# Designs tried in a protein design chat: miniprotein binders against q9h3h3. Part 144

Target 1, 235 residues: q9h3h3
Amino acid sequence: EDGFTAEHLAAEAMAADMDPWLVFDARTTPATELDAWLAKYPPSQVTRYGDPGSPNSEPVGWIAVYGQGYSPNSGDVQGLQAAWEALQTSGRPITPGTLRQLAITHHVLSGKWLMHLAPGFKLDHAWAGIARAVVEGQLQVAKVSPRAKEGGRQVICVYTDDFTDRLGVLEADSAIRAAGIKCLLTYKPDVYTYLGIYRANRWHLCPTLYESRFQLGGSARGSRVLDRANNVELT

## First folded at step 12 (miniprotein)

Design yC10
Fold by ESMFold2-Fast, scan of step 12:
Formats: sequence, structure tokens, C-alpha cells
Structure yC10 (fold): chain B 235 residues (1-235), chain A 85 residues (1-85)
Amino acid sequence: as target 1 above (235 residues)
Amino acid sequence: SPELIRWKIEWLLRFAEILLKRAEELFKEGVDPEEAKELLEFVLRLLRMAIELAEKLGNEELLKRAEELIERAEELLRKLEELLK
């Protein structure tokens, strides 16, 4: 059951990646056009497979904003996949450390802060804040899922270049909090996504490396960030 | 880029086949026919994406594999539609 669910989630993620995206690209589009674009494509109203009455008649996999300095680097995903198949066959333990080594070896280093929100004004407001932070250069790139046919929460993903760079991961968390986001955040390296590691995976791995909880501290808003693998408070 | 496209096609074909086998099992057991139909619609979507990528890549072998899975999925869908009548 868990294996089937993980495979279904991986297939859905691949389908979303391959479907058309609605993109605001700050590398080629003036920042002054962002507010109109956000009003045209609120994620609570954009439907995954298209629907009369929604902003889209055709499928949309993701709604994304690319920062001015964004330069995508997926690494050697083919080599990662081959090494993963070999690891599963070898009988070696599958741990966070083993996956980290695979990711480093194949240069698959990107990762993302995740936030899950119900469709509605809070999701749209959170996405608008994140999108502005990306266009203003405080974050590099972000995307949000469209509304699913049967409802459920939508996800906002905020990317960083290197999941092994703790300072970079923490700086992104700080920028997300500065944008007004107060919900629980979890950080997932893209290597886990490529290898199909989701909740209830067969290896019993936590699908996220870091967790951020909002906390008011005096006059400044802050967060507590936990390294889940090492059980260490980072902030 | 061509290597990443090949990896994506193989990923799509692998998962489409796994989901198709699950839909076949549901049909055989006579359980959740509406769920099986929705699953097959998803499978056909994944396979159409695989075909588009295989055509762009110019890989006839991957294209043929996707077409064979589509034929298999469409046959099961016809049987399910008959059952749901």
C-alpha cells in the first residue's frame, strides 16, 4: 500500500512537471507586471486540468516565478537514477547519509521549502508574498501547485541551490518569514523527489531534512529551525 | 538534455505501467470501477506525454512502448465503460 502510494505520488509529480507551466520570469519581464499577473492567476482558482470558469481551459502543472538571477541546475539526474538502482540492488542501508552522498556525487543539490495550504485567500496571499520576494531578489525561484480536482491542500515550493548549504537554507527561511508567512515549513532536497521519497516510504525515511516553525520573539518575528536528521536546533 | 528527456520518458512509462496493472487488478476483482476509470484516464495522460517526448527525442523504441501501453489502457477503458453501463 505504501509502495503503491509512493509510486502514484511520483507519477503525479512527473506529470505536473511535464504539463505546461504558468510562469512569471523576472529575467525578461518587468517587475511592474507582477501584480496584474498574480491577479490573473491566483493559485486557488487555477485548476490542474482546466475548467470552465477558472483562469485556464487547459491543464497547468505548476504556477512559477523565476527571479532575475535564476539559473537552473538539475545536476546529473540520469547518473543519480542509475546509482539509485544499484544502491537498491546492493543491500546497502538506505539512509539520509547515503542519499546525501548520491546527491553530492551527481551534483543534484537543489532543494525547497514546502508549505501546504488549503485553497483560499490565505494561499493566494501567501503566494503573492513569496512571488514578490522572488521578483525583488530575496528568493531565487518558487512555484505553487494548481487546485486539484477533488480538493485538498496546495503546495508552495521555494527553492535554494544547495541543500547541504545550511546558511543558504536558513537565509531562504528568513526571507519567507519576512514575506509574512507564519505556517509550518519543511525542507526537502530535490534528490528525495527524484527518487520518489514521500510520506510513508518503504525505507521509513523522514521525507524532509529541516523544519521551520514560526515564533514571535520580542518586536521581531522569527522562526525555530530544526535539523530533523541530526535532531539539532539551528536557530 | 537528451539524456534527461530519455530518463523522463522511461520514468513515465514505468509508472504508467504500474498504475495500469493496478487498474487491471481492480477490474478483475470487480472493485471500484469508477476509481479504475479515473486511474486509466491518468495513465493515458502520462502515456500521451511520453509519446510527445519520444517524438521530440526521435526514439522509435520508446514511442512504440508508449503506443503499446496506450492500446492496452484503451482496451481496458472500453471494458470498464461497458461494465459501468
Scores: ipSAE 0.000, ipTM 0.302, lowest interface PAE 12.0, mean pLDDT 82

Design yC11
Fold by ESMFold2-Fast, scan of step 12:
Structure yC11 (fold): chain B 235 residues (1-235), chain A 85 residues (1-85)
Amino acid sequence: as target 1 above (235 residues)
Amino acid sequence: SPELIRWKIEFLLRFAEILLKRAEELFKEGVDPEEAKELLEFVLRLLRMAIELAEKLGNEELLKRAEELIERAEELLRKLEELLK
């Protein structure tokens, strides 16, 4: 996976967020329309910058499904950025704990489970399962990246309201596993995304807080979840 | 909010400049010109987003900065396309 800088990844993420999204919004659209929408916009075929041969002729940043109870709250991102600049100049050590405190102070609490899959049937099937879980109320909101020009792996992001709420994070993991997902999942708080914390960052921070591995052999939970920041097994 | 829009423009301009400098370095070293071209096309996309936001915000300073970077990026792209012929 090497070949991307933190700056390049941050710029790509911002560009995707700013480009148009394809959204199924269960707050305003009947659940009965979901299957047709999923068939119309399979993520393996929707192209990032548009293509006459794809479902879209215009750029698409993300394909998203909003649950009935979804209420977006990004918090005070501007205040977070100012506090981050101050923290860096203060000389205080930059740790998961200090970033957690910045996030709480500025109400930037959302986070997401990430799964990376190659374009194809398995990606489309996984996304359909996640989308149905969102519309049925087991998950709150999710999005998936469109197919990149060069055909690399795509990412499904499943959001939770509060990364400090371990029970909520674990409940989302359980719902993802119930949807049939067996690949490695990693959990990243949005505060890390806003501050540019990616692999090989300057502060040597682990870019994710939690890790979920499918537990082969039919555990009652279906997965093993580790808190990577504190080195504590949660399940 | 105007403050959030300004922050987005400043982010786009800062990262576009960083990536543009990397594209300039790749061009100078003569390594993977196709990758350098794709990086430049991405830089131009970031700059056009910055221009659109600066126009919406009505901020002439940020608009001018974005336009200066886009001219620099377009000149490098022309040189790269000539090299790739």
Scores: ipSAE 0.217, ipTM 0.665, lowest interface PAE 4.0, mean pLDDT 85

Design yC12
Fold by ESMFold2-Fast, scan of step 12:
Structure yC12 (fold): chain B 235 residues (1-235), chain A 85 residues (1-85)
Amino acid sequence: as target 1 above (235 residues)
Amino acid sequence: SPELIRWKIEYLLRFAEILLKRAEELFKEGVDPEEAKELLEFVLRLLRMAIELAEKLGNEELLKRAEELIERAEELLRKLEELLK
């Protein structure tokens, strides 16, 4: 985003994951409390490293909402890392299909729809819509980045439990659109994040598997979804 | 789990070392000293997180490795601050 390298983006993501999160957990908190929580922690005002003038005085890595049925499963990330190192030394081709196979073998299956929005009312409104869809059961889990010190777009991540389940990925897209989201969406499997597949990676892989564009009147779900890996339109 | 905590520490140490090497290259080539300083400040944040996790895990080898990288980063930062007077 800021001209950071792939290594910088990976390290920044790791740092955010390690810092405290602000979480609305629908498994233990009544849905009636959501609106007050959203008003208290609008992502356009929550600062990454804390500020007395913001809702937080301490660092916040992510702002997240967990659905009532959310059950995290990261898979065998250690086994994935070992297999990745073996693959790189083997001389075998590194392709979307090879990475998909590694992810399946090690049960690292989660993935996410990504949307990038500038800080402001539109970001806060989009996040509120996503958060309500999660609490109401149309989505499983989502998170949004806090505001960086000097501007830049923030990211909303909407997770699905299995990136190989195309119907599940498409259902999440439909739920995002039903929540009022009209911006460009891209889908990234977490295996790519764990292995450091970002923009300008050394294997020249597209860092996302799917792309969703809002299309009024053109499709029954309000979007056109493209499978980037196979170059096929799904809707 | 202890296995997940260990993986997180190793991941933090790996990326901190990648960024530290980049900062060292920038310093050696005499280019972008402000970028090198920003990299080192981020490296130190990653390494402090690694230390906290290594202490909780009770792994002395990972703790020592993180401390060695911090010393290396702090030494480069001192040299860089001297240039940026």
Scores: ipSAE 0.000, ipTM 0.282, lowest interface PAE 11.3, mean pLDDT 82

Design yC13
Fold by ESMFold2-Fast, scan of step 12:
Structure yC13 (fold): chain B 235 residues (1-235), chain A 85 residues (1-85)
Amino acid sequence: as target 1 above (235 residues)
Amino acid sequence: SPELIRWKIELLLRFAEILLKRAEELFKEGVDPEEAKELLEFVLRLLRMAIELAEKLGNEELLKRAEELIERAEELLRKLEELLK
């Protein structure tokens, strides 16, 4: 039973990545078409496995917006997986530092700011704001989960290309805040997703590196950012 | 590319087996038949993905493993449908 939720979450993430995506690609589609696309596919109404009463009849893994300059690079995922398997059999301690080393060695550097919202108007409004920021060039790429079969919160993921680039991670946070987002944000490197590091993982690692909390006044950035791995406030 | 596809198939099969065992335990305990059915539907989805990749890769061994898990999952589905009717 221990670790069941981590394995289930990892399986769902893999399945979502492999299922079809609904994509607004600003590299090939004019920005003027975004509002109509957002109205057609509000994330609170798009269902994970399709429903005759929803905008989709077939399964949808993710709803995504690609910026004009977006160039996907997953790094050497194959080398990462082989090294991870070797690490687990070596008896060496599995720590945030060890995972960071694996990610750097295999160039699996992308990461994402996560926000979790209940299905409804506030989710759709937040997604529209993020999508516009992506199309206008303030963010590189983002995606949002469709509505789950049983309900529950949905997640908006806003990607950066290098989780070891702290300034780039903080600039993405600032752009998210400038888009009107006020909820709690957490930052997760994609290496953790590939290796199945979720809340109930076997190694009891914190599944996120950074946490961002909105602030009214005071902070020049509009938010307080905590480095959870080192327990240090950055802003 | 072929090696990465093989690793994806292996992960799909591993996840499917773990979740299938959980669905079997829920059925055995007679608890949450709707949850067991949802897990089983998801397991079958993972296995269909594994089959598609195994066929593209041309790996008969992985294809056979996926087909064996599908048969096991479909047997449980039949039992759950009898219980729910």
Scores: ipSAE 0.663, ipTM 0.900, lowest interface PAE 0.9, mean pLDDT 87

Design yC14
Fold by ESMFold2-Fast, scan of step 12:
Structure yC14 (fold): chain B 235 residues (1-235), chain A 85 residues (1-85)
Amino acid sequence: as target 1 above (235 residues)
Amino acid sequence: SPELIRWKIERLLRFAEILLKRAEELFKEGVDPEEAKELLEFVLRLLRMAIELAEKLGNEELLKRAEELIERAEELLRKLEELLK
């Protein structure tokens, strides 16, 4: 059952990546069009598999906003997968450090800050704030999941280029907070997503590297960021 | 890249087969036919994506594997729809 659950989550993630995406691309679309696009496709109303009563009649895997400077780089995901299968077969310990090295070797460096919100006004408001930050150049790229048929929380993902660059990860956190986001954030490297490391993983790995909690500090709003793997406070 | 596309197809086929086997088990045991139907609908989505990618890649072996799984899934779906009438 645990194995089935993990495989089901991985399959759902792949299906979402393969289905069409609704994209606002600031590289080719004027920023003045963003508010109309956000009003047309609020994530609380866009349905995962399409519905005549929603903004979409066809499946939507993700709703995304690409910044003006966005340049996609997924690395060698196939080589990563082959090396992962070899690692599992080898009997060597599977640790955060081993996975980090695998990711570096195969140039799979991107990662993301995650926030989970219930469908509704707060989700749509948070997404609008993130989307504006992306289009204005404070963040590079973001996406949000559409509404599932059975409901449940939706996820906003805010990407950074290199999860090993802690300064870059922290800068993204600051930009998210500046956009008005106050909920709990966790940071997950894409290598964990590609390898199927979720909450219920069989290796008992923490599925996220960092955690950010909102905190009002001094004359400016800020956050407290914890390195979960090393139990070290970064801010 | 062709290699990344091949990897995606193989992953789609693997997950589709795992879920299809689960739907077949549910049907055989006469338990949760609605859940079995939902699994099959998802399996067919995964397999349609695999077919599209296999056709673009021009890989006849992967295309045939996906088509065989679709036939198997559609047959089970037909049986479940008759049962749910």
Scores: ipSAE 0.013, ipTM 0.445, lowest interface PAE 8.1, mean pLDDT 84

Design yC15
Fold by ESMFold2-Fast, scan of step 12:
Structure yC15 (fold): chain B 235 residues (1-235), chain A 85 residues (1-85)
Amino acid sequence: as target 1 above (235 residues)
Amino acid sequence: SPELIRWKIEILLRFAEILLKRAEELFKEGVDPEEAKELLEFVLRLLRMAIELAEKLGNEELLKRAEELIERAEELLRKLEELLK
């Protein structure tokens, strides 16, 4: 079915959120301890369900770093879900605009830049750069997935407070690039995650709002951000 | 809150039912038995999470629904393990 892959991804996201997390919390832990923590828990070696020989014997859903000023606000996710069911039943068109309005009404505003990397040195190096940027205050919060049993790419998520604040989204992209990240980035609002909008969703919506590519060639070096919904270059 | 816990259980059970049906279809079609087993192991994990929450909530109806799905999933897992020998 068109929705099957999206529902499987949503189930995996929910399970990961509910399993224990490995957290470096800069609100309560000195920044000087970060390098030792990163060395103890490289994401390429931390396994999703625990493994003899990995850093963890127990399941780990996410590896996360909280910035000193981090103040979580998930909004009214329950109210969002109820409104979503009503919207689907109403027969009204389901578009990026209607989802944006549901998110605003229920204060579910957070979103994230996503990067997918294969397990290995480049992933661990990228995560270390992001984690340092969070602890130094250039980013607010980030997490990275543990290694899946049979491999596959892992994801680093870098959060912003408000996906409707384009300047804030672009500032986060700039900070990610300043940390040395040069791979493809895509931006997804958390409202899409909560409602199960992944690839191959039933409404044929693009699952991300923005795409960022790093350009080294030509006359301009730097980040190129595209608004995917409107097919407009922002940088 | 009890309402949030109930909502989480209902969502976990819904995901488990959808993915369990997919694992059953893969088994019936004889396609990708190793993938079907991995999917089914994940279904069992979702159901165990649902059971833990249902016990915490004290909701016997949701607990029974989760237990019925676990029994169905474990039966399919036994068949898949036999096939994979």
Scores: ipSAE 0.581, ipTM 0.875, lowest interface PAE 1.2, mean pLDDT 87

Design yC16
Fold by ESMFold2-Fast, scan of step 12:
Structure yC16 (fold): chain B 235 residues (1-235), chain A 85 residues (1-85)
Amino acid sequence: as target 1 above (235 residues)
Amino acid sequence: SPELIRWKIEMLLEFAEILLKRAEELFKEGVDPEEAKELLEFVLRLLRMAIELAEKLGNEELLKRAEELIERAEELLRKLEELLK
């Protein structure tokens, strides 16, 4: 059963990006203030559209933590969109390789590790671990969705600056695991989000590039990572 | 950039129209009036964002399109609220 269509999910994502964000910015705020900020804004209690009973009275699109070295770079999203329209019109095959080339050409390189958790203690604990890793410099930037009206699962996004840099993607996975995260992680390049690849299966594309599963005692890195695009297990 | 702002407005208007049509279908079918109302409230939110950006861009045509969709959404919302009484 599908509650939301692909268009509805895209609209929600766009609206969240445009609504106000609650941000802990380590570039301008002392790290000693993080614990108080996390206690004030636990993601399981922050509501999407505001509520007198929640920490926020006004709408919140995302709760985010910026690391000291964070420098946003969105690339040329407009050029990417134009090239995507041309590619679809050309009749050329749409593959992970052609999308990777479009992303590189237009410098739309960022990507993110995603984890989906139900509202509650485990979500708030996972977010606190991620936020501390960002402020301590092990990760660059992260955000978590507020609680939706329907009370469904929330998502934590942990960004890397270049999805083509496999070592950087894997280092982020290691840092997430070191923060105590044990749930399933999937990695999605932002180019897929901009092009609507969440509507996947029309082009026979996997919507994620990597998948990470927690592995207790069997791996020095704490996880088993699969390269889904190339069907290669990186262990 | 002005081009990015225009693109955002066009996307907001496109999403709003698609979701508004869905809310209209739900109302016509007499199914899930609470869901249709929530969808319309979200449509109105998208349209208010579009208006703010259109005003910033100074694009009167996009502003007019957003305002026309708001009137359409508000009319359906009034009907749904009366139904839910």
Scores: ipSAE 0.643, ipTM 0.894, lowest interface PAE 1.2, mean pLDDT 86

Design yC17
Fold by ESMFold2-Fast, scan of step 12:
Structure yC17 (fold): chain B 235 residues (1-235), chain A 85 residues (1-85)
Amino acid sequence: as target 1 above (235 residues)
Amino acid sequence: SPELIRWKIEMLLKFAEILLKRAEELFKEGVDPEEAKELLEFVLRLLRMAIELAEKLGNEELLKRAEELIERAEELLRKLEELLK
């Protein structure tokens, strides 16, 4: 939506992943310490490159919470990249289906629910809710972007292990809603991120696979979820 | 793994070169010099990351490629600073 190209967005994402992270790791830290950590590092105040008066003096790429059972698996990203280059050369159509097949073949299955919020109380409150759900075991892992120099929205990412596992994706959505989150959520497979699928991609693919909208006055579900790639309602 | 580190360096160099070319285009067109400078500062950040990884990997060829792009970026930064004075 900004003037950033797909390459610029990819570069920013890579730089953030490589810069230091502020991590609350529930595998090694008691859950009782979470509230103090959240108070020390509210995402609306943590700056991307560090500033006098912010909680950080050094660059921060991400603020993250790891659940007790979290075990990262990025799959074969190298093999995925090689296969992607071959696919582009082959002239075969680039569709959600061919990307899904590539991801499965190379075990690059993780994905994330995304929510974009302006810096402020609502962002910090939403992040605290998500962080507690992770530490309590309802979600596996989550991260939130620090505040950019120019301002603008920040993003909370809530990860699932397998974007092809619809039940797992829907369970994560339910846990996010149970944490009090009511804004629009979109789900992006990490394979799309690795291959540079952003809003203005040259293959005209939707940059997200699933969409979740809060349904006010709803029953046990709490949200309506759509598979955008296949145009199918999952709830 | 050494291969993953090499891939990261290659991607950083690729992004830096693409964005550096964009900054050069903005300079030649005489538009948005402040935006060009901000973009160039980000390019320099990507290149510093590439240098750090290339040193850890012990790869002199990748280090040299990053250093060449830094020289090119610093020359453009000098020209942009003159334009913005």
Scores: ipSAE 0.657, ipTM 0.896, lowest interface PAE 0.9, mean pLDDT 87

Design yC18
Fold by ESMFold2-Fast, scan of step 12:
Structure yC18 (fold): chain B 235 residues (1-235), chain A 85 residues (1-85)
Amino acid sequence: as target 1 above (235 residues)
Amino acid sequence: SPELIRWKIEMLLQFAEILLKRAEELFKEGVDPEEAKELLEFVLRLLRMAIELAEKLGNEELLKRAEELIERAEELLRKLEELLK
């Protein structure tokens, strides 16, 4: 059922986070080395569990680029999980507002813009654009999933520090658009990931807070952003 | 932190057990042995990660829990591989 599918997706996310990552860290690596690193590790060719024919022989969970000012803050994820278990046991309604409050209480504030692309040139080109924006300081940090054996779509995640900071979320969207990205984007707070809120979740919550659609011409930001939780257009 | 590592091990063990039970049910019902095998390979991956972390943490209880689940998963995998020959 829906619960099983959500738990499977949560397990996959946890495994990816804990497997080795391929990282370009702009805090310690000169920006001039980025193009060579991107050529060595195109996400359409890096395999999830390793392959002698790919750039990696060992498993890779994520391919990531850290900006010069990147300072990770995951908050109190353990306290969040304990509070979540208590909430489920209490029988109280589980809503976007309740999850937002848990996230604020436990300082689990980060979130990410997601884009899903098929393996190939367009994915690699989009990732290169995002990676350059991160190294140039227009975005803080980003990751892209490696290729699964099944050849399904891969995901690029572009992070912001605080999902409750609407202006910051919108500024990240603008920077993604400025990097040449035209596909559909959705924004997901990390609290939803830690709590297993995916498309097929048991509580039938929308798994994303915002949706961004490319707008051709006329818009200063190049996109229309919808607040999905409140059903309000922001741009 | 040790507390965060312990939490991650517990999460890995919880998800591994849920997926393992699904693989056991598929095997019992004689349905989709290839899906059951893929599920078990993923379970074994999660459990090996849990073992590595439990060893680093020095937590014998979590290590034993992970080892029990990996033995159970490996036994089922051997049965599935025999069936798929």
Scores: ipSAE 0.014, ipTM 0.410, lowest interface PAE 7.5, mean pLDDT 83

Design yC19
Fold by ESMFold2-Fast, scan of step 12:
Order: sequence, then C-alpha cells, then structure tokens
Structure yC19 (fold): chain B 235 residues (1-235), chain A 85 residues (1-85)
Amino acid sequence: as target 1 above (235 residues)
Amino acid sequence: SPELIRWKIEMLLLFAEILLKRAEELFKEGVDPEEAKELLEFVLRLLRMAIELAEKLGNEELLKRAEELIERAEELLRKLEELLK
C-alpha cells in the first residue's frame, strides 16, 4: 500500500472539521429542545454537501452534541506535527509506542469510540440515544457524520479526554452500551487522526487502540474490551 | 491562533497537491475519468478552503501557492470535461 487512501481519508476528515457543523450545545440550550432538534436533523437525511431535498442546502461537516461540562482541549497539534515530520525524517521506527509518546509530549490526548452504521432508522435511533446520554451527562461530547454523496456507512464518534486513561475509556464504553448500542465499537486516539493514520496507512499500523464487542449474558458491563496494541483484555 | 491557521493552510495545500497528482495520473493512464473528475472537484474544495484561510491570515505566499494549484486543477478539469464529451 502507498498510503494514498489514508491521505484521502485524512483530507476528507480535515474538510469535514472545517465545514459548518450543526450543533446542539447543552451549555447554552435547554435539554427540553433536544428531541425537536434530533427530529429536524436526522443524520440519515442531512447531506454532506447540501441538497434542496434534505434538511440542509449548504455543506455540513458534522452533526454534534456538546454536554453541559464540555471543555475542548486539542493540545499542541502544531508541535505534534513538527515532531512527526522530524520522526519520519530520522528513519526511526514508527510504532504505536512512538506515536503514544508524541501524543503525551504534546498533550494531544483526546480520543473517540467509533461506530459505523448504514444510513437509515437504526443510525438515527443510535444517534438519538447517544445524544441523550451526552445531554444527560453520561457522555461528554459526540458527533455523527452526514450522509456522503457517494453513500456508504456513517460514523458516530463519542469522545473521551484522554486515550491513555483506561478507566475513562471503559467508562465511556459502558455509557454507550447503557444507551442501547450493541454494534462493534473501535477506539481511535485523535493523534492518529491528526497524523493521517487510517486503514491502509503507509506505516501499516492498526488505526484503532481498543475494540469493544457486545457480550450477551455473563458480563455486568455488557461488553468485552480489548487493547489491540498489547493484545490484553481490559474487561 | 495564527500558527494554527498557517498549519491548517499547509496541510490543505499538501493534501490538495497529493490528490491533484493522483488525478493527473488517472488522466494520463486513461483510468475512470468520472472518478478523476470527482477527486479533482474535491481538490478544488480543499484549495478554496486554503484560500479563505490564507486571506484571513494575510499570507500572500500561501495565497499564491493555493492559486497556482487551483490553476493546475482547473486546467486538468477542462481536459477531463473535454474527454468526457
């Protein structure tokens, strides 16, 4: 693989982040307005580049819900990029460990649980459950992609403050499961997003750190979580 | 911050150039001209975003780089549209 697909995915992610967002901000908007907002902007109907037949005529990068206590902290992304260029030039191995150290050094610690669902009722229902959990305080912040022009699955991202904080990562997983979500979840640190680590990346790294599978019966948490880099069960 | 805005412009320009070169390769090889056109339209979107940020930053060098890439992309788009007729 030459990494072309990873660079294209990174470019699309950057463009989505920079295009306008549809936001329900619980810091300034009463929780009682959430259901009407969700009905107005179901993610299966909101289009990425706008369509007269959709809820939006102009481009939308993300549909997001901010919790009452949400306080964004991206860290030193500029310093991270400079260090990344230096690492690539140095000829030293690029591994999960070296990326983790870059992230820690530059305080780029946030990450997200990802779920991929086809456009339709199940996606809209899952997003509504996540959005309510955010507004009620069980989760901090979440976003969902709009419907792409080329189709395909949409992604719901549920953020945590620190990907190195295993307890925080597991707490978010538990809250997602409590909201009724049963599909496969994978956890990606934002450092991987900033550095363009997607499937088919040039360095052949797994693009996610943790994986959560719904477990029927026997588990108080309702899921089994695996640390993919170290091949260690966390639950 | 101005530093963050500059970094975003540099990344947009880097992605645009990489994807533009890919569109140029697809055109030269005669592979799926509709896909090449869609990729090129996305490249132009990235470049327009870079221009908006470069104007806000007041950086003439970055603005010029984006404009040069737009000219290359628009030239390729004209060739693809002609081929698709």
Scores: ipSAE 0.649, ipTM 0.899, lowest interface PAE 0.9, mean pLDDT 87

Design yC2
Fold by ESMFold2-Fast, scan of step 12:
Structure yC2 (fold): chain B 235 residues (1-235), chain A 85 residues (1-85)
Amino acid sequence: as target 1 above (235 residues)
Amino acid sequence: SPELIRWMIEMLLRFAEILLKRAEELFKEGVDPEEAKELLEFVLRLLRMAIELAEKLGNEELLKRAEELIERAEELLRKLEELLK
């Protein structure tokens, strides 16, 4: 059952990536059009497979905003998968360090801050704040899941180029907080997503590298960030 | 990349088979027929994606595997729809 849950989540992620996306692309679209686009496609109302009552008649995998400087680089995902299969067959220990090394070797470096919110005003407001930060250049790229047929929480993903660049990861956290986000954030490298590392994985690995909690008051950067792998508070 | 497309098809087929077996188990146990139907609808979606990629790749073996899984899923869906009447 543990393995089934991880495989089901991986299948849903792959299907969402392959279905059409609703994209505001700041590389080709004036920033002045963002507010109208956000009003047209609030994530709490966009449905995963289309609905007569929703803004979309067709399936939508993701709602995304690309920053003006965004340049996608997924690395060598095929090489990563081949190396992963070889590693599993070899009997070598599967640890965070081993996965980090595979990611570096195959240039699969991107990662993301995740926030999970129930459908509604708070989700739409949070997404609008993140989207504005992307278009204004404080963040590179972000996406949010549409409303699932079964219901449940939706996820906002805010990407960074290199999960091994701790300063870059922390700068993204600061920008998210500056955008008005106060909920719990967790950071996951894309290598974990490609390899199916979710909760209750068979290797008993923590599925996230960092955790960010909003911090009230003072001259602090707006959050406390914990390195979960090393159990060290970074801020 | 033909290798990437082949890998994507293999992953879609693997996921579809795992989820189809789960739907078959739910049907056999007489548990959550609505959940089994939702899983089958998702399985059919994954298999349609696999077929589109297999046709693009020109791989007859992968196409046939996807078609066989579709027939299996459609048979179970028909049985579930009769049960849910």
Scores: ipSAE 0.671, ipTM 0.901, lowest interface PAE 0.9, mean pLDDT 87

